# VH-VL binders against q96il0: the designs that were tried, part 234

Target 1, 167 residues: q96il0
Amino acid sequence: APERGAERRDTAPSGVSRFCPPRKSCHDWIGPPDKYSNLRPVHFYIPENESPLEQKLRKLRQETQEWNQQFWANQNLTFSKEKEEFIHSRLKTKGLGLRTESGQKATLNAEEMADFYKEFLSKNFQKHMYYNRDWYKRNFAITFFMGKVALERIWNKLKQKQKKRSN
Short names: E, the ipSAE of ESMFold2; O, the ipSAE of OpenDDE; V2, 0.75 times the mean of E and O plus 0.25 times the DockQ between their complexes.

## First folded at step 8 (VH-VL)

Design Q14 (framework fv_ebrasodebart; at its last look DockQ between E and O 0.02; V2 from the best seeds 0.00; counts 0 for: pae O 11.9 > 2, placed apart)
Fold by ESMFold2, look of step 8:
Structure Q14 (fold): chain C 167 residues (1-167), chain A 120 residues (1-120), chain B 108 residues (1-108)
Amino acid sequence: as target 1 above (167 residues)
Amino acid sequence: QIQLVQSGAEVKKPGASVKVSCKASGYTFTDYYISWVRQAPGQGLEWMGWISAYEGYTNYAQKLQGRVTMTTDTSTSTAYMELRSLRSDDTAVYYCARDQSYLPKGHDYWGQGTLVTVSS
Amino acid sequence: QAVLTQPPSVSVSPGQTASITCSGDKLGDKYARWYQQKPGQSPVLVMYEDSERPSGIPERFSASNSGNTATLTISGTQAMDEADYYCQAWRSSTAYVVFGGGTKLTVL
């Protein structure tokens, strides 16, 4: 198959790490932290002769990683944006500008910032509860499929050993 | 009771724009996404895109990129879909639906639909 | 080229089992969802996450997704199940959301 040139738009907003696993890799690799989610992506190994059960496990692991990265990237961005908006709105209410007379970014005292943290946590409480529940549900399913794949691989090894002895 | 109530039917000329509203009630609007789906007469469902109700983050179907804009107003719990440069093949019923597009869950609550007719 | 193929129609007798298929390239790598739509009404979610059933959907509805095919199965089909059924493939990382063309289920 001929090599294809770079596609600009296809790679722009995904936030995928540019980590490149070793060429001889036959195992999953853990890359550096993604700058938006602050999570380490797993670069999944795809064997040439992947069984349907192995594919199901990989699908679940990949989707869970993508789901987790999207959640935390979104929460980190939301936290940063709402923090800045809170500071700006409180400074406006006090009649202050966004910059001090010295040119430094104006900010709020610790008591005022504590108000922000309390408001943010309260607002996001239910969303984090549902995230935690779904996280545990996904990890339980992953563990169960890992066991099923392990048993499938043991069975295949036994079948191969039996066939070798019957030759 | 969770409910999505959409604006009334619209009749438009080719080249015009339409803006459909979707008012949500019975749940915390900012905790969910809103998806927009349309259905041309006698045809199947076509996904148009979704918007994160709180952040305003959007993802549009490739075929509609550049012609569609989705917004929300969290103070009124209302989502909006605007389709520009209308053509006759944009005649359809337009639905809003509650969605958690970052989860494998589906569109669990749907609006009643808004008929948009584009004719010369 | 993301295309989900459904049969245009399926006919069953009351009490029989109806099967509606949805075919797409590597569909098993995505999550399948199913919607029911009766004439003049909005769609209703009947299955999600390949095989999960929403609260309020009868237990006679079940679904699976493997390889290139997802299947919606309705056991003990009733006249009230007569409707159009749409499959949907979903994957979060690519914002992949595609509907099938729909299947008209007729209960004779």
Scores: ipSAE 0.036, ipTM 0.542, lowest interface PAE 5.4, mean pLDDT 80
Fold by OpenDDE, look of step 8:
Structure Q14 (fold): chain C 167 residues (1-167), chain A 120 residues (1-120), chain B 108 residues (1-108)
Amino acid sequence: as target 1 above (167 residues)
Amino acid sequence: QIQLVQSGAEVKKPGASVKVSCKASGYTFTDYYISWVRQAPGQGLEWMGWISAYEGYTNYAQKLQGRVTMTTDTSTSTAYMELRSLRSDDTAVYYCARDQSYLPKGHDYWGQGTLVTVSS
Amino acid sequence: QAVLTQPPSVSVSPGQTASITCSGDKLGDKYARWYQQKPGQSPVLVMYEDSERPSGIPERFSASNSGNTATLTISGTQAMDEADYYCQAWRSSTAYVVFGGGTKLTVL
């Protein structure tokens, strides 16, 4: 019996659970996957005494997250659209309707769909390359600022210790 | 034959809640989405939201956010729509409909409708 | 809410061709479906988003899309075609279903 490949049922976009972290949270919160990007959003904690450097890091992280969310949301929508168009075009070429007699959506076989995936990947290859490049640049910057923040925190702790010894 | 059979008419007071049921038959219930659409007397169709019968994912119209809850019972192939804090302008015929897509993009089969009257 | 715009009414003589338009943003994605609703009845799907007809829908029903406008065409309109017609689209940004305001088709 050919293993019916688990057609990844395109999970319906989960309603944007406006995951609101508890106001008293002292840490970052991870939300449920976004319905379009399927990425889990992070709600960044804002310290009461956030340094300018910490703020810059947070903003950079947030911006990068938004960038990722937008990219993948758009990519997933494009994918879904093109997939549907491909299926429709192929069915039409075969002289088949988009619906079965039972009213179900007509589908293509796995081999035919493989062609779509190859074509889609080929078509979007450059886009993915640019994405990857930018992803590395952004993450490098984030890592760099994380290091700076870490050093700042160490320095501040040392200054506090010196002040306590002098009093 | 594919059928969606809804619960009977309801009369409610303002501020009350109503729960309408939609029993599906003639197809694999979990393979489809169910949408709810309402129609006020003499008005057009208003989409309320959809639910995945399998995953239970929901998406509600912005206007109804916080007041509407959609659920499914896969064991009985029944979808439910609860509308809370009813107002007079909620008076409408409420329809369940099967969405014929991997995504809830449209409806192919409709229930007979359930009249909900909100009156003081 | 992005509203699909339909003419409120269309009148046609028997045997003539009726055209009902539906205009809205991103209708170019061919997601517009058409429903017929007769008084006191549930809506009935008459056209899929790809302009295919469900089983049982007469061939005189057809649909087309041009830019941001979908059109339902009923050739050789019959008295039984008198009904309200609604276009419907799916919004990719919100995953909302959106209906047009409906068009009352009168067969004179």
Scores: ipSAE 0.000, ipTM 0.548, lowest interface PAE 11.9, mean pLDDT 85
ESMFold2 (binder alone), look of step 8: mean pLDDT 89; pTM 0.917

Design Q15 (framework fv_ebrasodebart; at its last look DockQ between E and O 0.24; V2 from the best seeds 0.00; counts 0 for: pae E 3.7 > 2)
Fold by OpenDDE, look of step 8:
Structure Q15 (fold): chain C 167 residues (1-167), chain A 120 residues (1-120), chain B 108 residues (1-108)
Amino acid sequence: as target 1 above (167 residues)
Amino acid sequence: QIQLVQSGAEVKKPGASVKVSCKASGYTFTDYYISWVRQAPGQGLEWMGWISAYEGYTNYAQKLQGRVTMTTDTSTSTAYMELRSLRSDDTAVYYCARDQSYLPKGHDYWGQGTLVTVSS
Amino acid sequence: QAVLTQPPSVSVSPGQTASITCSGDKLGDKFAYWYQQKPGQSPVLVMYEDSERPSGIPERFSASNSGNTATLTISGTQAMDEADYYCQAWRSSTAYVVFGGGTKLTVL
């Protein structure tokens, strides 16, 4: 019985961009696309006097970003793996090697690849539906907290104006 | 009702391996990650790693790298944790726990725990 | 490894408010989770995302976060609340889960 080689289950790509904004930044920074997810990470500014609501909003935004990064990193990895397997399988079925006579990586034609894409999308359809649902939920929550923070800031500004008028 | 049911207690010798199972029910197994957490007698909780039930991607604690393997069987909604080269300090209750999808967020459901005793 | 630090023990009289802190580097950037563990039982999630309470958890349980410190508060502490409490977070860089050392709450 051929020893089924222990398929090295790939570790999840750590999707944390090593992008570090300047320490003295007073605004959000957008980093380069992550190598796994291809999403641009945002480094959120932390105010010196961050309110609990602002902190919660920031955490929600950060978590949502990380969720997106992780999801797409995983999806891209899965896609790449399955694509490669598909290509190899099809080439094998055709009696073709993985490399051309010129030493180039053998490729499939557009029609054959269309079958792969269709199958891949079909297979992952439910996953994408769940992603979309969660995406909306997360963004709704973020928007809600953005509103709360905005109101809090308005209120704080009004209080400060009243205090200045009383002195 | 969401449940995680683990395999029974194990007694192993040093150098042996143990494989603990965790059967999930009451939810879509593939929508969540499973984390493994252990607790030595009288000690705190120690995270061991997590596995994506859908993709099978894993992340192991650095301390356990090379000795631990986490797997899932989607057909049976079962997660497995194998720990190799057992030592006396591996004596602990091992828990499986459900994590939210794609992030190692809080563990909302836990297995009942599996006692693994490593003794000469 | 960034360690979440908890006091090893907290004692409170029945009806009083118990407060358990959890401090960690960059905990202000991540949500904290809290677990209750009674002897011989599995941990139970009692608070999530710093201040959210799961269904079935009494309202006397609350949590807050200030800077890099999360706090679990139990108002009107009851004898049944005697347990070990653990805070938990995760690291973005490694996606590791990290637990605090645990706090034994004793109701005197």
Scores: ipSAE 0.604, ipTM 0.844, lowest interface PAE 1.0, mean pLDDT 90
Fold by ESMFold2, look of step 8:
Structure Q15 (fold): chain C 167 residues (1-167), chain A 120 residues (1-120), chain B 108 residues (1-108)
Amino acid sequence: as target 1 above (167 residues)
Amino acid sequence: QIQLVQSGAEVKKPGASVKVSCKASGYTFTDYYISWVRQAPGQGLEWMGWISAYEGYTNYAQKLQGRVTMTTDTSTSTAYMELRSLRSDDTAVYYCARDQSYLPKGHDYWGQGTLVTVSS
Amino acid sequence: QAVLTQPPSVSVSPGQTASITCSGDKLGDKFAYWYQQKPGQSPVLVMYEDSERPSGIPERFSASNSGNTATLTISGTQAMDEADYYCQAWRSSTAYVVFGGGTKLTVL
């Protein structure tokens, strides 16, 4: 069975669209599906007083989103191309035309299409394994910086509370 | 130690092709993209494109689209750049450089450069 | 030529602070990188991710990136710092990489 990263549609890295750094104002939002990747991009909020560490986290999240969109845009195009080639090859082998008598594209039944899906997944297995490796490496890095931002916030609150007690 | 070792200098006629190799060592080849960057005499750096070592995905500079092909061979940790239909203004030093596929570290290691001269 | 604009040259006296700018629309929204290139040599990465310094690069090198401008700063500039400097932006998996036109740093 394919991993979540191997699914064709609307599979997103959980670490890029659903997290919100601990901060007073956290107002990220999700845009419409990207035409090529079919993933919904996150449009990151940029606070006026963003710290250097918060900026680095945001830029890393943006870069990871672009990486993920490129991977799935490529996989979507490859999937579509190879699906059409598979259908055309099987229709030719059967001696059938590429279009029905009504002019619509000829198709294969669900059992025949299952052969395509299995072949596609096996052909792309190594690519998806490396994608998963990089996905986890990127999410580990993002989580690490999220923790650093959280600690920075706690430290700033403690310094501010010390000032109030001295006032 | 980390090294990117490129093939030797080449002299070509207009209309010919050149293929430059870049052999990587001392690191996990599949963790990095390989960028190709050229520099004409007395000019700045011009990005040509890059290739993902593990996926074989390529992105080429628009002005070179159709004339350039980048490939990798993971079994030998080698990247290749082929530029076709050479012109005199393709005379340059051609560099390969690595960039990490999962963290934005920049081009931290560069090959020594390969001079390609295009002249009659 | 690139969307990243650098001054063609910058001159400083030894021991003074050199400042090399790189301008691009909304450059501060992306990571910026800096490379040093001496005559006849390959470029060397001197700053990455806006302000991070690679191992082996002296502490006198620093950088910032905000708004439309990234800046490479070399304090206590030495004769050995005389080189061409290039900024680079836009590293991603969709990847169109852009280099600035380069700045020749002269130490007089």
Scores: ipSAE 0.503, ipTM 0.760, lowest interface PAE 1.7, mean pLDDT 82
ESMFold2 (binder alone), look of step 8: mean pLDDT 90; pTM 0.928
ESMFold2, look of step 11: ipSAE 0.282; ipTM 0.683
ESMFold2 (binder alone), look of step 11: mean pLDDT 89; pTM 0.927
OpenDDE, look of step 11: ipSAE 0.551; ipTM 0.828

Design Q16 (framework fv_ebrasodebart; at its last look DockQ between E and O 0.17; V2 from the best seeds 0.00; counts 0 for: pae E 6.6 > 2, placed apart)
Fold by ESMFold2, look of step 8:
Structure Q16 (fold): chain C 167 residues (1-167), chain A 120 residues (1-120), chain B 108 residues (1-108)
Amino acid sequence: as target 1 above (167 residues)
Amino acid sequence: QIQLVQSGAEVKKPGASVKVSCKASGYTFTDYYISWVRQAPGQGLEWMGWISAYEGYTNYAQKLQGRVTMTTDTSTSTAYMELRSLRSDDTAVYYCARDQSYLPKGHDYWGQGTLVTVSS
Amino acid sequence: QAVLTQPPSVSVSPGQTASITCSGDKLGDRYAYWYQQKPGQSPVLVMYEDSERPSGIPERFSASNSGNTATLTISGTQAMDEADYYCQAWRSSTAYVVFGGGTKLTVL
């Protein structure tokens, strides 16, 4: 019999910085933010008697999580790289050096940085439209399979109750 | 009919670059990733990266970061892979392959392959 | 380091069952895929989503994936099944597709 350790009725253990997953958990749990994407991964429980439908749902959720983390990790990297390129280009246009006399990197003021943010959003619009389209399609599929799993579990409970009455 | 047709074989010198094309037909181009996979002579398959078929997200294999660029042209339904700073060990057959972008189901269609030979 | 390990070769007699394994840490937590490649040809998808078979692939091809091992099984192996076979899975780190090293299936 697996040991229960949940503090709340409906929720897996809450994560904190440097959280370590429970060794003996019968539930999914949420880990700390991923370094690259800043998204919190779900670590999925695999029951011993997982049905084919339950397995399909779990793998779909896991694959979707990995897809989402990869998108945001790449966007964070692209944002940082393009931000530095924008600053460099604008400093060069002004005839300024890339470093101050103190040796720190030169920066732009808030109004100039607003131009970067507008330009970045415009340039990456198509990527985000693709991401949103795929995100909705993935969530629809996950919701659909969650419904199927819920119905399967209800049906199995009814079969077990029916068997007890007949035996 | 679903097809992925690649550009012809190329011979390059070390330090040069190569750009391989992959023209897709027979399906909704924007619903799929295009993966690039290479195979050195007598060796196994090595995944290089993928791109969303419509100006989308790219993901490159770590060992190729900084040397590879993948792009698409949706008006011609064509994907491109450029590999720079070529070395002798980049000699391989380069394949493009598709996988569904929103629910990946494996690489169900592959191009015919493009042999890139890097020799001095 | 995500590695999918396959035996380099498997030999079977015609009509017998061939089994090709693919081992990786927690591979059963991922979808596994299988590809067939004949000399001079592009790979062909023969199994996807652990155990699903594409249209046009004979019913004698089946697959499973649990724990650390995925297995491709070919029942009633024929001479035309002689090829290299690669497993493939996703991983959660910086490069999310990985192929196994390949298995040469020989039918004598």
Scores: ipSAE 0.160, ipTM 0.666, lowest interface PAE 6.6, mean pLDDT 81
Fold by OpenDDE, look of step 8:
Structure Q16 (fold): chain C 167 residues (1-167), chain A 120 residues (1-120), chain B 108 residues (1-108)
Amino acid sequence: as target 1 above (167 residues)
Amino acid sequence: QIQLVQSGAEVKKPGASVKVSCKASGYTFTDYYISWVRQAPGQGLEWMGWISAYEGYTNYAQKLQGRVTMTTDTSTSTAYMELRSLRSDDTAVYYCARDQSYLPKGHDYWGQGTLVTVSS
Amino acid sequence: QAVLTQPPSVSVSPGQTASITCSGDKLGDRYAYWYQQKPGQSPVLVMYEDSERPSGIPERFSASNSGNTATLTISGTQAMDEADYYCQAWRSSTAYVVFGGGTKLTVL
């Protein structure tokens, strides 16, 4: 009985890029594209006097980023795996090897691959719909809190100006 | 109603393995992650790991790496946790929990727990 | 592993406000979750994403965070609120879930 090779269940890539911005940065830092999600991570600046509202916004942004990173990392991995399986299965059905006579990786034609893409999209349609819904909700919330933070900052600046005029 | 129903209590000897099941109902099983959390008698909650129900991706606590395996059966909406090389300190109530989102963050629904007793 | 630190016990009189803290490194960058666990029962989510309350949880439960400290507040504490409370966070670097040590709330 051939030992069914223990399918190394790929551990979910810990999708947070270890990119550390310079310690002295007073701004949000954008890292290189993550190798799994292909999304560029943002390191959010933490001001010394961060308000509770600013902190809430930052957390929401960070959580949304992590959500996106994880989603696309998983999606890309799944896509790559399924694509490879599809190619292998089709080549096998055609009686073709995984490698050409020249030693190159055997590929399918564009028409065959179109079937894969259609199937993949169909299979993942609901997942993408949920993603899109949540994406809009999250971004709406972020925008809302950005507005609140902006108002808070304006108010604080006005208070400071009044205090300076009174002294 | 969303429910997680776990398998019954287990008594095992040291060195043995245990496999606990968690059957999910009331929601789309594949849309969520399942986390496993254990609690030794009189102790706090200890996270063991999570599994993506759809992709089958797993992440295990470092302490349990090599001894724990989490799996899912999408056809039955059931998650499984296998713990191998059991020791006395593995005696605990084991919980499955649903994560709130596509990320293994908060746990909004919990199983009833499965007591696993490891005794010589 | 990032450890979330909770006081081992908190005591409160009925009708008074109970406050349970949870402190951890970089907790200010992460959402905190809170669970109630009564003896012999499964944990129940009582607060999520720092300050959000699940459906069915009484309004007397609230949560906040400041810096690296999350706080669960129970106003008008009732005898039924006597339980163990756990904070929890998610670590982005490892995707690990981390629980606090738990706090036993006693209603005197």
Scores: ipSAE 0.261, ipTM 0.750, lowest interface PAE 2.4, mean pLDDT 88
ESMFold2 (binder alone), look of step 8: mean pLDDT 90; pTM 0.930

Design Q17 (framework fv_ebrasodebart; at its last look DockQ between E and O 0.17; V2 from the best seeds 0.00; counts 0 for: pae E 4.4 > 2, placed apart)
Fold by ESMFold2, look of step 8:
Structure Q17 (fold): chain C 167 residues (1-167), chain A 120 residues (1-120), chain B 108 residues (1-108)
Amino acid sequence: as target 1 above (167 residues)
Amino acid sequence: QIQLVQSGAEVKKPGASVKVSCKASGYTFTDYYISWVRQAPGQGLEWMGWISAYEGYTNYAQKLQGRVTMTTDTSTSTAYMELRSLRSDDTAVYYCARDQSYLPRGHDYWGQGTLVTVSS
Amino acid sequence: QAVLTQPPSVSVSPGQTASITCSGDKLGDKYAYWYQQKPGQSPVLVMYEDSERPSGIPERFSASNSGNTATLTISGTQAMDEADYYCQAWRSSTAYVVFGGGTKLTVL
């Protein structure tokens, strides 16, 4: 009897990397920008059977994120406040009001504002150097714990393989 | 030898201000935040705020916002806390304590405390 | 404001194990810290980062933090351990430090 060919045996699906959904995540995921810092927070996955070292790493990453958000929120506020004070001072020196006759907030031109940006960056240089120092120290600590977690996982895998052979 | 040495006890009337100093020694001042914590007689610890020694950034407890100012002087490794418009319920021992800026190991060293009494 | 709740007092006999709890919403997602304060003295850090012990703190002090509860445990309690004990955590959403109300440990 005549036979129509059918798919057999030799077909296997290729693996496809898939994004895990945010509402119940099995991975870390990145949220929208924070209002005050403009940084995107990482929402950390907490696996079942998290080891003490794994927990320390996760909490250190979380604490570092909070620290970073706090720094940049503060810098954004300082920048905005000092910018407005600079504009107000320069307008006053020119004998101009804080608003134009149309009611719009008076501004300075780009060249005048360049003085502010240069002065702000210069004044805050040391502060940003200390921030960078602490940022790198924190990343070194995180990398150190990542290494410890990796070694812990390798060690546990080796011990389990040794037990399987003895059984 | 790591030490935080605070200024002496003060007696104030309601409406006055007080400024407590905290001189740090034996460590790199810019590596640590300074927290201020107070304790009313017979009560628990109440966090007032912290200041970053290297940037002067402060974060104050909401209850105290507008009445407290924290500053540092890095040249003398000294932190200051000023509390204004004092009330009788501000009577407390005021502590300074450090916490590391990059590995938050908790408040590992505390000042001896400064009693501020607000009466009459 | 976030609240860390501790029992007001705990009593133990010398040599027994004392357990002091600290409860807060999702406290296990943050680092917890413990302080000992004897009358007339400044607080002393006795546990940090949930379960780490500073140098100079006896091994009879241990701690854990999971779920909504951190626990300070003192095994083989001695008379010198009689003190007030405070837990502490960060309020991650507001960047504030929070202390528990304190627990008076009495060794009878």
Scores: ipSAE 0.284, ipTM 0.699, lowest interface PAE 4.4, mean pLDDT 82
Fold by OpenDDE, look of step 8:
Structure Q17 (fold): chain C 167 residues (1-167), chain A 120 residues (1-120), chain B 108 residues (1-108)
Amino acid sequence: as target 1 above (167 residues)
Amino acid sequence: QIQLVQSGAEVKKPGASVKVSCKASGYTFTDYYISWVRQAPGQGLEWMGWISAYEGYTNYAQKLQGRVTMTTDTSTSTAYMELRSLRSDDTAVYYCARDQSYLPRGHDYWGQGTLVTVSS
Amino acid sequence: QAVLTQPPSVSVSPGQTASITCSGDKLGDKYAYWYQQKPGQSPVLVMYEDSERPSGIPERFSASNSGNTATLTISGTQAMDEADYYCQAWRSSTAYVVFGGGTKLTVL
């Protein structure tokens, strides 16, 4: 009985980009595209005098980023896996090997692949709908807090100007 | 109503394995992660790992790596946790919990718990 | 593993405000979750994402997260609030879930 190779269940890639910006940076840094999600991670700058509102915004942005990174990392992995399975299954059905006579990886034509894409999208439609909904909610919240932070900064600048005029 | 229903209590000997089931209902099973958390008698909560119900991706606590296996059956909306090489210190109530989002975050729904007793 | 530290016990009189703290490295950068567990019962989520309250949780429950400390606050504490409370966070680097040691709230 052939030992069914223990299918190494791929551990979910920890979507945390190992990108470390320079310690002395006073700005947000954008890292290279993550190998799994293909999304560019942002390292958010933490100001020394970060207000509670700024911290809340930063946290929301960071969490949203992590959410996106993990979602797309998983989605891309699933897509790649299912694509490969589809190709293999179709080649097998056609009586074709996984490699051509020239040793190249056998591929399906565009029409056959269109069926895969349609099926994949159909299968994942609800998931994508939920993702989109949550994406909008998160981004709306971020935008809202960005506005609040902007107002807070304006107010603080005005207070500082008044204090300088009074001295 | 969202529910997680776990299998019944188990009594095992040291060195044995236990497999606990968690049947989910009231929501789209494949849209969420399932976490497993255990609690030894009189102790706190200990996270064991999570599994993506759709992709089957897993992440196990370092302490349990090599001994724990989490699986899902999407056809039955059931999550499974297998713990091997049981020891006396594995005696605990084991909980399955649904994570709040597509990520292993907070747990909004919990199973009723499964007592696993490991005794010689 | 990042350790979340909670006081082992907190005691309050009925009607008083209970505060349970949870401290951890960079906890301020992470969402905190809070669970209530009564004896012989499963944990119940009482607060999520630092300060959000699930449906069905009384308004007397609130939470905040500042610096490296999350705080669960129960205003007007009732006898029914006597339970163990656990904080929880998610570690981004490993995608691990981490629980605090738990706090026993006693209503005297």
Scores: ipSAE 0.161, ipTM 0.720, lowest interface PAE 3.1, mean pLDDT 88
ESMFold2 (binder alone), look of step 8: mean pLDDT 90; pTM 0.935

